# VH-VL binders against o60147, part 266

Target 1, 175 residues: o60147
Amino acid sequence: MLEKNKYLYIFRHIQTNQVLLSQGNVLKKTALFQLPYPLQKPVAPNGMRPAKLRKDHWVPLLKVEFPNESMFQSVFMQLLNYRKYRSVQPLTSDLLKLPIPVRRRKIMRQEVPNTIADLADILNKEKFPENSVRLQLSDKSDSEYADWPPSVQIDSEEIKLSRGFREKTTVDEAR
Key: E = the ipSAE of ESMFold2; O = the ipSAE of OpenDDE; V2 = 0.75 times the mean of E and O plus 0.25 times the DockQ between their complexes.

## First folded at step 13 (VH-VL)

Design oa79 (framework fv_lerdelimumab)
Fold by ESMFold2-Fast, scan of step 13:
Structure oa79 (fold): chain C 175 residues (1-175), chain A 121 residues (1-121), chain B 109 residues (1-109)
Amino acid sequence: as target 1 above (175 residues)
Amino acid sequence: EVQLVESGGGVVQPGRSLRLSCAASGFTFSSYGMHWVRQAPGKGLEWVAVISWDGSNKYYADSVKGRFTISRDNSKNTLYLQMDSLRAEDTAVYYCAKDEGYSSGWYFDYWGQGTLVTVSS
Amino acid sequence: SSELTQDPAVSVALGQTVRITCQGDSLRSSDASWYQQKPGQAPVLVIYGSNNRPSGIPDRFSGSSSGNTASLTITGAQAEDEADYYCNSRDSSGNHLVVFGGGTKLTVL
């Protein structure tokens, strides 16, 4: 079939605020390998299988439309690299005052502003055509975490998806 | 004064194992990601591995993935590199390196003196 | 092979200006850092970010970047500047976290 990978879907965990990147409208279990702090043990005794994906615990954060698949792939790979880089960054002195579990929760909560800032940084350094990249956010105030280049157009309409990972036409919408 | 002191290098045969240590002092070791960088005799620098502040995240160069294991003991201010299934191409001086973290780049502000690993038959 | 390209060798006369370059796609999205390495010694950070100099590094060292290229400039080279110089950046390709240039041997004549 024809490739249609021009969209980056970014999800947020409702309890921890950890972030997952996906090229599809639904998350795959393998996306859990992106997490710096696993929600559960990521490795089973009989293999290196990721922890169970609880789809109802992840909600849309933002959707990015790129002009073509090549640009999507470039930004997606850079953003994954930024996440790895951030996971090994030094701790600020204020975090050292906190017990380790509280410290980890505070770090996890920063993934949303960090991911948005990283996306903007990548887009500012790439020279994409004016208004060629479209952002759709679940909460428009999240756009304030960064300064966006002229290549970015932020949709006035927020993401209106049903509970979980699917569009409003899912069976869950009936309830 | 920040100091990083590597040890554990030596001569080993192909297919054998060797464990390197890096003793850190002069900074809050448990707050920083730590790296191993190697340099083959007469060649350039090659990044090997990194470990996060608490050891929960580890990343490796493709050339060593599956054979090397990075670890740390924050109570002893010590970084380790377990090297299994050694190959002649792993012959190098191994440096322990500290990074500061920087949003727009990557840099190593302090390096150890290095420890030589020679893999020969 | 290295993602970052450096010329293997460069020469400069004592007191003159030399420019060492580093090229690669990762430099479009990541700042370069520069290290000086003298024979038998560990590398020493000389420049980080766009043009930040660590404490203790002489002001004759400066950095710049444009597009996919980063440069280290030594204005008024001294004999003690003779060394190998390496650049590094984040790996944009995703297979490594960090990549180094192949190094440039600077000879001060």
Scores: ipSAE 0.655, ipTM 0.820, lowest interface PAE 0.9, mean pLDDT 84

Design oa8 (framework fv_lerdelimumab; at its last look DockQ between E and O 0.03; V2 from the best seeds 0.00; counts 0 for: pae O 3.9 > 2, placed apart)
Fold by ESMFold2, look of step 14:
Structure oa8 (fold): chain C 175 residues (1-175), chain A 121 residues (1-121), chain B 109 residues (1-109)
Amino acid sequence: as target 1 above (175 residues)
Amino acid sequence: EVQLVESGGGVVQPGRSLRLSCAASGFTFSAYGMHWVRQAPGKGLEWVAVISWDGSNKYYADSVKGRFTISRDNSKNTLYLQMDSLRAEDTAVYYCAKDEGYSSGWYFDYWGQGTLVTVSS
Amino acid sequence: SSELTQDPAVSVALGQTVRITCQGDSLRSSSASWYQQKPGQAPVLVIYGSNNRPSGIPDRFSGSSSGNTASLTITGAQAEDEADYYCNSRDSSGNHLVVFGGGTKLTVL
């Protein structure tokens, strides 16, 4: 049968700050379908779906460990739906007054905080057991985009790259 | 005054194609996501598709995915629905609808009067 | 389930109060909006964001929500309130973004 995983991996684009959701610690090319369709304009806007996956452009943002597949699938689907809802909402007046390239860049730069807030909103509304969901971040300060329910245990250690990627040397500082 | 006017409906045979248009006026069309919603005769409302403000995000109901294409031309303030491989169950009045936006739900404040599509032999 | 359930028909005596309900799991995390539709006409928004009334909608229309249920209340029903009423919400567990209830035919006696 299909290999099922109880981990949610979220990646961030190094330049655009867009996010991709993944069931594995290595992005698959099919994850690119989460990005917007290419526009048929003379100059294609940045952040549109590329022809190929550049794995060196996507870095870990966070990882979530769920106790079972059912919880993972529920949260994964809901999070994808939140991103779709946001993508079709009306522009605010502040965005509308911006030139289109600036507007699109500003929208993309909100994907990290928006995705983290949406994840927390989903988890706050689910009735998961206390400390049953483990959250690990590449940057601990990103947890400040949301208020987390009692079900979430935030790991004090930042993400190390795993399977298929080289680990960076970490300088540990105490106190 | 917001106005939405659908056109392009008619009678077609199964397997044929039809293109619907929705002309928008009275608001900044390019700021809004736009939807198609249909209603079979004597039946309820069924959401069909949505397109983002710039056309870069499109989503479809399962019943039409792969057969229908939503699109827009912001220079003409017009929303489109290209309907291919039409089936009898696609027979409905098709409405375009404006989403005013609400952070936790859907808020379709303006609807067109609809255009009838009839798919029959 | 992503489906929204409404009673297919409800009756109210002229001048009396009626509640039309809409139930579904999506309503736990999504506000509901309500639409009135008269025969041969397009839907008209009467309540949005669970309890807000658009301009031009009579104050006899109100909304509420609790848990997985949203309600449309018409206080002092008038003959012109006879119509079909639909709720909608987000689709929290499916791949349809918008879901509508099946509709409730309101008859004013």
Scores: ipSAE 0.778, ipTM 0.876, lowest interface PAE 0.7, mean pLDDT 87
Fold by OpenDDE, look of step 14:
Structure oa8 (fold): chain C 175 residues (1-175), chain A 121 residues (1-121), chain B 109 residues (1-109)
Amino acid sequence: as target 1 above (175 residues)
Amino acid sequence: EVQLVESGGGVVQPGRSLRLSCAASGFTFSAYGMHWVRQAPGKGLEWVAVISWDGSNKYYADSVKGRFTISRDNSKNTLYLQMDSLRAEDTAVYYCAKDEGYSSGWYFDYWGQGTLVTVSS
Amino acid sequence: SSELTQDPAVSVALGQTVRITCQGDSLRSSSASWYQQKPGQAPVLVIYGSNNRPSGIPDRFSGSSSGNTASLTITGAQAEDEADYYCNSRDSSGNHLVVFGGGTKLTVL
């Protein structure tokens, strides 16, 4: 297990594309509190908070190494705030025209790129030292969702964490 | 309403020091980086310095590095620029500017009205 | 350090369209922001993130980018648009984290 004090892991749900933030490479049950309470019976495809944390339902999106825990905490909290802010914003007319299930799916599909963009925005504001933040992505193409400040060094190596929060195997890489 | 008010400008001789202040209001000062940007008379804008939200990181333009010090007091919602070893070429209106970031870069969404610094013999 | 280049002066007839262009290597990796400055006044943000308008900025202002260039376009120039316009971008090179263009003086005829 990696040290958790300065590492941000972002996970996405394999079905809903919902995003969870984690300090460290293992999701805690409390991470589910990041998701909204369901108005109805919680079902994963509905993009609501599941009753239980299923590790196999979450895959790592990216890993961020910060210089210290303080910087991590700052960014972590800001990410939560950004997400919260979006959740309370009025829906666009286009979204409102869609059936609720379709609307929810569309919104959830945007969580990954939005989170990445949020991270970049936050890091742009933080003005961390050059190359002080190391970013690893499960999919390198995800880095294209945002322009990164000089503080961010994008690792050429992809994150080596797989479903269940284990090291990637050759089988996992083939997926 | 966001307000930035610079002060401390004046006429000073070369080699002397001057301290500028920028009083901020209308936003959470401690949540944003702050910049100094200057403009020599009849010239363009020149970025001077930036300080992170908590003051832990500071960056300077080469033209002022080693001579100027940017700082902030978040308890007072105030940004400072200590200018030492002033030169004639430092003559300019100095603006404080609020930092704003987005996924593709940095920009300044709010500016003060500026304070004039004149360095002359 | 990276530089941004602008034409020092451009003119536009009232009601016509004008494009102010900024060029520099930093624009390949970061979006431009644009500032309007009238005589004796502080700069005002008019475009950020290539083509985002702050609240209060008329919709006749727009931004675009291509390669190492960014442009501010005023569609239907008004008399009050006469001002200096500066482009700005992040600079990842050297000690300059931020770079401004030299400015363009826009005259409305």
Scores: ipSAE 0.064, ipTM 0.676, lowest interface PAE 3.9, mean pLDDT 88
Fold by ESMFold2-Fast, scan of step 13:
Order: structure tokens, then sequence, then C-alpha cells
Structure oa8 (fold): chain C 175 residues (1-175), chain A 121 residues (1-121), chain B 109 residues (1-109)
């Protein structure tokens, strides 16, 4: 059979700086369950309306091409798990000095550098072939949040799309 | 001195509910994720649930998901575990535990004394 | 499942060295921590982050890690070390955040 998806798409929220991971170039509503802090506030004390995915509020952060689906699945799962671990970690003393809303904003702002650092950490621990993983960023300076292993090739071309991978992103299939 | 004191355990019939409490002292409770870990009689340790510093994030073991609810009250330095639809397999000593790390992996630096939950007919 | 595997029992003579092992794929990407539990008591953290000791834990306790294996070593075992020992790590499979080993009963002869 043909290999399935080998691309990881990572999106950043324009207002909160929170990150979403996607197996395709289109975000699904279920991706919102990844967020440590929900975007939709409660409508009434006894409940909340389901969060609405605003695709125009998410912009590409980076795209990763893996040599095969198995490597993609391994890294994708590990990255999701790293996000869960971070969501329940202890707060630093500097955060405790801040009012709760300001504290949450500061935690959310760190999600971009944390996700990039976690991706690099996972790739450094995996034994992938040299130059087998291709990384393309919207802002190349974001690659400076981590030290990358020899398996990673950083694309000289930045992602040109603004506000999502709308229609113009091509998802390739491999055998 | 860090202390965790569990309460609320007892004998309960299958299908019923029970709520456990854990009173914390000696550390900044609101700064830490808190866990419940259980141990069936004569068996090993089994992780049950965790709650983040403000309660925004909660995760459960598959064996209890949909039946147990973890919660906390930071103003009272208290952790809770609401146990619904109890089964004989839930019979265990339930420990409240504080964790301390991410980069070093998960480790529980302090444990309560435990509270026994017996589910029997 | 990325459950951690421990031998159910091990014995050591008084004053000798014993190694308790913990194996699982999650240990390739996460450090192990070790807990001592005596009958009727809560677990006590003895080693965290592979080889760090909490304050109050005797220096005869040490840890090491290589590949998918973590080890707890007790050098010069004492009678009071007789207990059950559990390891834990992060769950690489994502089904749980934390996994424990099945436990090893240490008998000091």
Amino acid sequence: as target 1 above (175 residues)
Amino acid sequence: EVQLVESGGGVVQPGRSLRLSCAASGFTFSAYGMHWVRQAPGKGLEWVAVISWDGSNKYYADSVKGRFTISRDNSKNTLYLQMDSLRAEDTAVYYCAKDEGYSSGWYFDYWGQGTLVTVSS
Amino acid sequence: SSELTQDPAVSVALGQTVRITCQGDSLRSSSASWYQQKPGQAPVLVIYGSNNRPSGIPDRFSGSSSGNTASLTITGAQAEDEADYYCNSRDSSGNHLVVFGGGTKLTVL
C-alpha cells in the first residue's frame, strides 16, 4: 500500500500565540482539544457553547516533512504528549507573582518556543538519517529556539501563506 | 514541612459514588499539579488522574475515564476525587501525590498516607 | 502498551550490593524515578531524574539509565532496605501521563 501522510503542520493563534498540531494542511475542530486554555469562554455558569474553529485566526508556524509515515506518527504522538506534560507542570516563582489572567497570557505566549524546542528534542533523541527531515518555517528566526540534529534540513524558503494553509498548500502522498 | 492528608474512604456498594479529599500544607499548593495514585490490596501502584495548577487541564487513566472527576479548591488547599459508578476493581488505597518535574520526568516527591476504598456488595 | 517491566522479587545478603531493574520503551526518552514502600506505608521517593537523591535518602541508593533500562542500586544493603521498589516514567504511548513498574520485592537475607 501507499504510505499515508508524512507531513506535520503546526499552526499559531494570532491573538494568544497558542499552537495546534495537524496531520493535514486543514485544521479540524477536534484539534481545539489540544489547547490548555480554551478560546471560547462560558456562555452561562451551567455550561459552555462548543468552541468554534476560526480558520482565519490561525497562521502557519512550520511544516515538517518526514521520510515515511511511521516516523511522522512517532514524532507527532511524542509532540502531543510533550504538550500534555507541559500543561500540568509546576509554575515558576516569577509566574506566581502575576494575576491569574496575566499569568495565563504569559504561559500561552511561551507555547511557540516550547513547541519548537520540544520538536528539536524529539528529533535529537530519534536516530533518523542525515538530512531526512525537512523543516520549513514561516519565520526562519524561530529555528533559533533550538539546536537541530544532523537529520534536519531547514528549508531556505519561508512559508509565504498568511493566515492559515488556505487552499495553496499541497499535501503530497508517498509510496 | 510538606503534608498531604487524604480522607473520605470507606466501604461502598458497586454502582455507588464516593468523594475523596486531600488536604495539603507546607507548600504553595496553587503552583503544582496534583495527582491521585491507587494501589489495590497486594498489588502495585497505578496512576489515576492529574489536575493542573488552576484546574484548566485534567487527565485520567483509561480505566477511570468517564467515571472519576478530579478537582481542586486552591483557596482551601484541597484536592478532590469524585468517584462515580464504582466497580469491585476500584478497591484500593488512594494516595494523593505532589509532582515536581518535567525535564527530569515525572516524580512524586510527597505522598499522603492513603485512604482505603472498598467496593463490595 | 509502554508499561514498565520489573522482576517480581530479588534477594540480597546483608552488606552486599543489589541492582533492581526497570525496562520499557518510555525510558529511551524519559528518566525513571524510584519509590520504596514498606508494608502499610505510603511510597517514599528514593531516586528521581535517573540518579538524584532527595534530602534524607542514604547515599547507598543510586540510579543509572541506559537505553530502555533504568536501574536502582543499593550498595551495602541494610535490613531496613527490605521493601517493595517501584519505578515510574512518562508514558510514551500517550494513553496515560504516568506509568509505574509492577514492583520488585527486595528481601535482605
Scores: ipSAE 0.731, ipTM 0.860, lowest interface PAE 0.6, mean pLDDT 85
ESMFold2 (binder alone), look of step 14: mean pLDDT 90; pTM 0.929

Design oa80 (framework fv_lerdelimumab)
Fold by ESMFold2-Fast, scan of step 13:
Structure oa80 (fold): chain C 175 residues (1-175), chain A 121 residues (1-121), chain B 109 residues (1-109)
Amino acid sequence: as target 1 above (175 residues)
Amino acid sequence: EVQLVESGGGVVQPGRSLRLSCAASGFTFSSYGMHWVRQAPGKGLEWVAVISWDGSNKYYADSVKGRFTISRDNSKNTLYLQMDSLRAEDTAVYYCAKDEGYSSGWYFDYWGQGTLVTVSS
Amino acid sequence: SSELTQDPAVSVALGQTVRITCQGDSLRSSFASWYQQKPGQAPVLVIYGSNNRPSGIPDRFSGSSSGNTASLTITGAQAEDEADYYCNSRDSSGNHLVVFGGGTKLTVL
């Protein structure tokens, strides 16, 4: 589990471009609590339960390998905080000109460049050793959303998902 | 001119509920996140809660999570704080605050006058 | 968690320069903003970012930051500057969005 805790996976939603952070290559239903704009209404009254997770709608955006669990935890927690911070920021002037549904769609589309920029910002503030952080992108052009520090090595290659990618269910539901 | 006018404060017994309101004017209310910040008598400022421009995102300080609910009505330019299960430690002046935040910092450019909530038996 | 630390009190003689400091790990990645509060009144924003002043704030107020420390400087303190001063920033700890310093009471002698 130590090795799993060294990896940060970021997934993007194929329809909305919203992102999910995972501390492994397995998506859990609770990850949906990260979304600033829910894909569907909450299942339970007052919104305590996340909406249904459709794993076929999420594809890998990037994978980050850290030298140790401590560095992973620091960056992961800061990224979650950045996402909360961005969700309550004032709207820019260009967004105010758009009808609400179009405005929300544009905000959601910006989550990929914003998350990548925030990741780079965090890594630029940290004092990690040169070439100690490995960043793998599904699409190399996504690296252009930010300026990366010397601590980061960038690759573009297929991000392999484990057989545990699907969340396990009870025996009855697994059938 | 930007104005934030708070109301709803008063004296309430422990375990009871109270709802605060903040009427906003002079800016496009529906475009900004709005905050509640409190200050206990003779003490410092403590951030309480924030709500996003459309109300879809809400965050709370750990001390009030599960007891307080922030909400807004953009058609009325009004921010609310529903306070349930009140404790003596919640005694404070509650300020409504408008943010002008950004990725590398955060600041409150306008504040209401504050409304006093006293929780006592 | 990441918190902001301020000295509780500081004094300055009329017309002299005073520096109020704010320290915390969140300041390594976020700028501090500063608020002035007089008895019975709401806080007033006096500095945001590194050294930006809102309209109406005298130019004797300035800000700076280095590492984990932010400072509010009042050059040529006036009697009306006597107040409590609070810093705030974005919290980097993950459990909060906004964090305030404990406040510094400035006395102008």
Scores: ipSAE 0.599, ipTM 0.807, lowest interface PAE 1.3, mean pLDDT 84

Design oa81 (framework fv_lerdelimumab; at its last look DockQ between E and O 0.50; V2 from the best seeds 0.59)
Fold by ESMFold2-Fast, scan of step 13:
Structure oa81 (fold): chain C 175 residues (1-175), chain A 121 residues (1-121), chain B 109 residues (1-109)
Amino acid sequence: as target 1 above (175 residues)
Amino acid sequence: EVQLVESGGGVVQPGRSLRLSCAASGFTFSSYGMHWVRQAPGKGLEWVAVISWDGSNKYYADSVKGRFTISRDNSKNTLYLQMDSLRAEDTAVYYCAKDEGYSSGWYFDYWGQGTLVTVSS
Amino acid sequence: SSELTQDPAVSVALGQTVRITCQGDSLRSSSASWYQQKPGQAPVLVIYGSNNRPSGIPDRFSGSSSGNTASLTITGAQAEDEADYYCNSWDSSGNHLVVFGGGTKLTVL
């Protein structure tokens, strides 16, 4: 067992369902560069802007605890690359039938199931020790978007949205 | 039939700019990500850049970041590569390539004929 | 690192079998694709998804993969198979989304 653990904090947008990955429990403005579709209108006919960071619009999706920094870095970088790849994938036939704004909204809403599936895919190929990776979700039903390897332990306790990613206290745990 | 035709290559001095074009036909251009891949004389294939179906997402090889800009015009079925601050090591045949498949793996099912860019002093 | 490694050259006698290999950590998580390139020509896809042949590619071309290694096999090599062969995959672990092998020059004797 290692003393120093690394956490991956994953947020979702309350309106669009877009996902942001963070190495800390608070979002940095630079995380917005991960977004495949900006939340703002284009500034110029050919230009697009990233969304403004409004912390109240982003809520916890899930938190992943790794036993060491090496495992954290490997999984984090792979998730970022999976997101990049998905952002340039060909469109499915069902999406082609939709007007562009509706199409983008549908694509954005798929980021939650896609991110969860990608995380599971990465963890399935990495061969980590049994129960070495701990997952805590805001909505445990989201774990059903993927099949998890033996290395993953899903916490029975959900993240309380009013708490965000704050350190759990006895007050926050009161029933 | 699917066809990709590159143009815009030529001889250019270091530090100058060129814009390459790729005219696409035979498929729904606006549905696919498009790539640029280059090959220096006598050398192997090197991936350069990709652009998403609507142009919202773009990624580059480290060797060209900040100097090259990929873009597309879906109304004209045309892909572009704006090449600024050209260096001798950018000398290569530049190919336009169409990607296909996630479940089948990432592959380029169609390539253009290529256009030669020579950066010389 | 996300580099794909290929031997630079290989030879095969007419009608014999040759195997070209591609190695890299990205192949543990993504399929290899193979391209044939003849002098002065664009690359042509010959195998995708590790073992699938596109329409129009002769059945003497086949692919396989295991662990971090992918292989292109040509059974009964013909003179027209003389070319450079490149493998590629997408790379989830590195800085580049797409990686290519260095290429293997096949000479048919």
Scores: ipSAE 0.587, ipTM 0.785, lowest interface PAE 1.3, mean pLDDT 84
Fold by OpenDDE, look of step 16:
Structure oa81 (fold): chain C 175 residues (1-175), chain A 121 residues (1-121), chain B 109 residues (1-109)
Amino acid sequence: as target 1 above (175 residues)
Amino acid sequence: EVQLVESGGGVVQPGRSLRLSCAASGFTFSSYGMHWVRQAPGKGLEWVAVISWDGSNKYYADSVKGRFTISRDNSKNTLYLQMDSLRAEDTAVYYCAKDEGYSSGWYFDYWGQGTLVTVSS
Amino acid sequence: SSELTQDPAVSVALGQTVRITCQGDSLRSSSASWYQQKPGQAPVLVIYGSNNRPSGIPDRFSGSSSGNTASLTITGAQAEDEADYYCNSWDSSGNHLVVFGGGTKLTVL
């Protein structure tokens, strides 16, 4: 069993491309609080925060292994800050040209690349030891959204998660 | 010229409600997040709440969460703060502030002159 | 009990240099901004993004950062610089986004 405390998992919604951060490979209900519309109960894709966590609607985007929990916590909190900050940031000129529904959809679509870029930026600033951070991506092409510092070792192996967000076991593979 | 003008302050008893307004001009109001920040007499600045450009995202300080509601009317270039269940510790000058920043930075480039709210029995 | 810590008061002689420091974990994850507040007035932004000056702010004001600290430096303090100075950064607790330091009262002697 893997120690969950030093592992960052990032999940994306299959329809909206919204992003959830997780400590460990299992999404908690409380993760939904990362999404906007705290006083509303919309349903994706029209809404930003669904009333319930449907794990089957989320897929792993990437996994990051840190040397210790402290480093994980630091990066995790920074990612949350960046995301919250972005959620209230001034609109770009390009976005202002768009009707509000289209604008909102476009903003949501940008969450994945923005989150990846944020992660890279944070890691660049942290200046962790060389090859001390292990990054696994579900889609290797997603690594192209950012320049990664020497502290990051990109793993060629895919994330080994089964549906329901648990580590794959030999038993799971036999099912 | 950017201008932010707060109004609605006054003296109220504990448990009562008050609604503050902030009239904005000199910039595209609907493009920016807006904040409320307060300052108790003789004390420091305390962040209260933020609302996104379209009102879809709202965040509050723990001290006011569940009691205060931030909102905006972009057609009127106005920011609001509905304050319910007021307490003595809510006594402060309330400032509206314009959001600004970048990926690694967060700041308030413009502030109103503030409106005083006094909660006293 | 602020997450950003400042000295409550500092003094500087006219024409001398003073540094006001802010310390807190949030400064590790975000750049600091600084605000000047004179008695009976609203705060005014003097530094953002660690070391950016808004228009109208004298060049004697500068900012720096290191680790979990940020500093505002006034090089050649003037009488009009006497004020309260507040640092600001992000906060990661729940829905809380912003945190201010306790403020530093600067006296120009």
Scores: ipSAE 0.424, ipTM 0.813, lowest interface PAE 1.2, mean pLDDT 89
Fold by ESMFold2, look of step 16:
Structure oa81 (fold): chain C 175 residues (1-175), chain A 121 residues (1-121), chain B 109 residues (1-109)
Amino acid sequence: as target 1 above (175 residues)
Amino acid sequence: EVQLVESGGGVVQPGRSLRLSCAASGFTFSSYGMHWVRQAPGKGLEWVAVISWDGSNKYYADSVKGRFTISRDNSKNTLYLQMDSLRAEDTAVYYCAKDEGYSSGWYFDYWGQGTLVTVSS
Amino acid sequence: SSELTQDPAVSVALGQTVRITCQGDSLRSSSASWYQQKPGQAPVLVIYGSNNRPSGIPDRFSGSSSGNTASLTITGAQAEDEADYYCNSWDSSGNHLVVFGGGTKLTVL
């Protein structure tokens, strides 16, 4: 069997800055299971799991290229588990001072830096070959949230597609 | 002084339901994730479930997923475990536990005394 | 899914040193915590973060970790140390956030 490159696609919400992980360059409705359960009462801010996936609300954050599916599956599962672990930790003192709606908005805004830090932590602990993992960001300054291992090569070009992960050359390659 | 007091245990038949409660005092309950851990007679500790500070995130061990529901009422400082479709293998002492927080592990600094659930015909 | 493996039983002579071990892949990325449980009682935390002792725990209890192994050491074991000991970790690779070892029964001779 031929080994194929496998991509991890990470999206952020345009307004809440929440993060979704995806195996494909287009989000599926099942990605919504990564979001918190709806509360019994409407509580602002409301970044809770919606009934419908609005694909126009989710934009690229980063893309990671792995040389094989085994590496991808390991990192993908660990990222989901890091998010679960963070979600059940005690509140910090700066969060406790905030009214609940403001507190929830601040927690959601931490998802971007936290996900990037978690990705780097996972990759630092894995023993992947040098330069075997390629990272491309929509905003290269986001790489500053973490220290990256030798296995990671950060692409010099930013992701420039504002509505998804479609490549500029997709039209010519589709024949 | 931090205290956790479980209640609601008892003897029930297989297929029945039971609701456990854990009354919390001596700390800001709404700031912490809370856990249920069980121990079958003569056996070791088994993690059951966790709930986030506001109840918006809940996670379960595979052995109870779909049958048990963790919940909390922060206005009453109370943690709950709704146990449906009970089986003989659910027979255990059920503890609630508080995680103080640590950066890469667990720090269960306070436990309740436990409440016994017996599932038998 | 990574389980945590402990020997079921260990013995130590009064006043001697004993080491209780816990092994599993989750310990490569998670710190360990250790819980003492006496018959009919709730567990009591004795070590967290692999090597930190909570206030009120005697200084004869210490912890360490290396690779996939965590250890609880009791230096100068006392009769009151006779109990079951459980290790615990986070499992970033599995479906369970919290993993306990099977427990080690410590007998003080």
Scores: ipSAE 0.821, ipTM 0.919, lowest interface PAE 0.6, mean pLDDT 88
ESMFold2 (binder alone), look of step 16: mean pLDDT 89; pTM 0.926

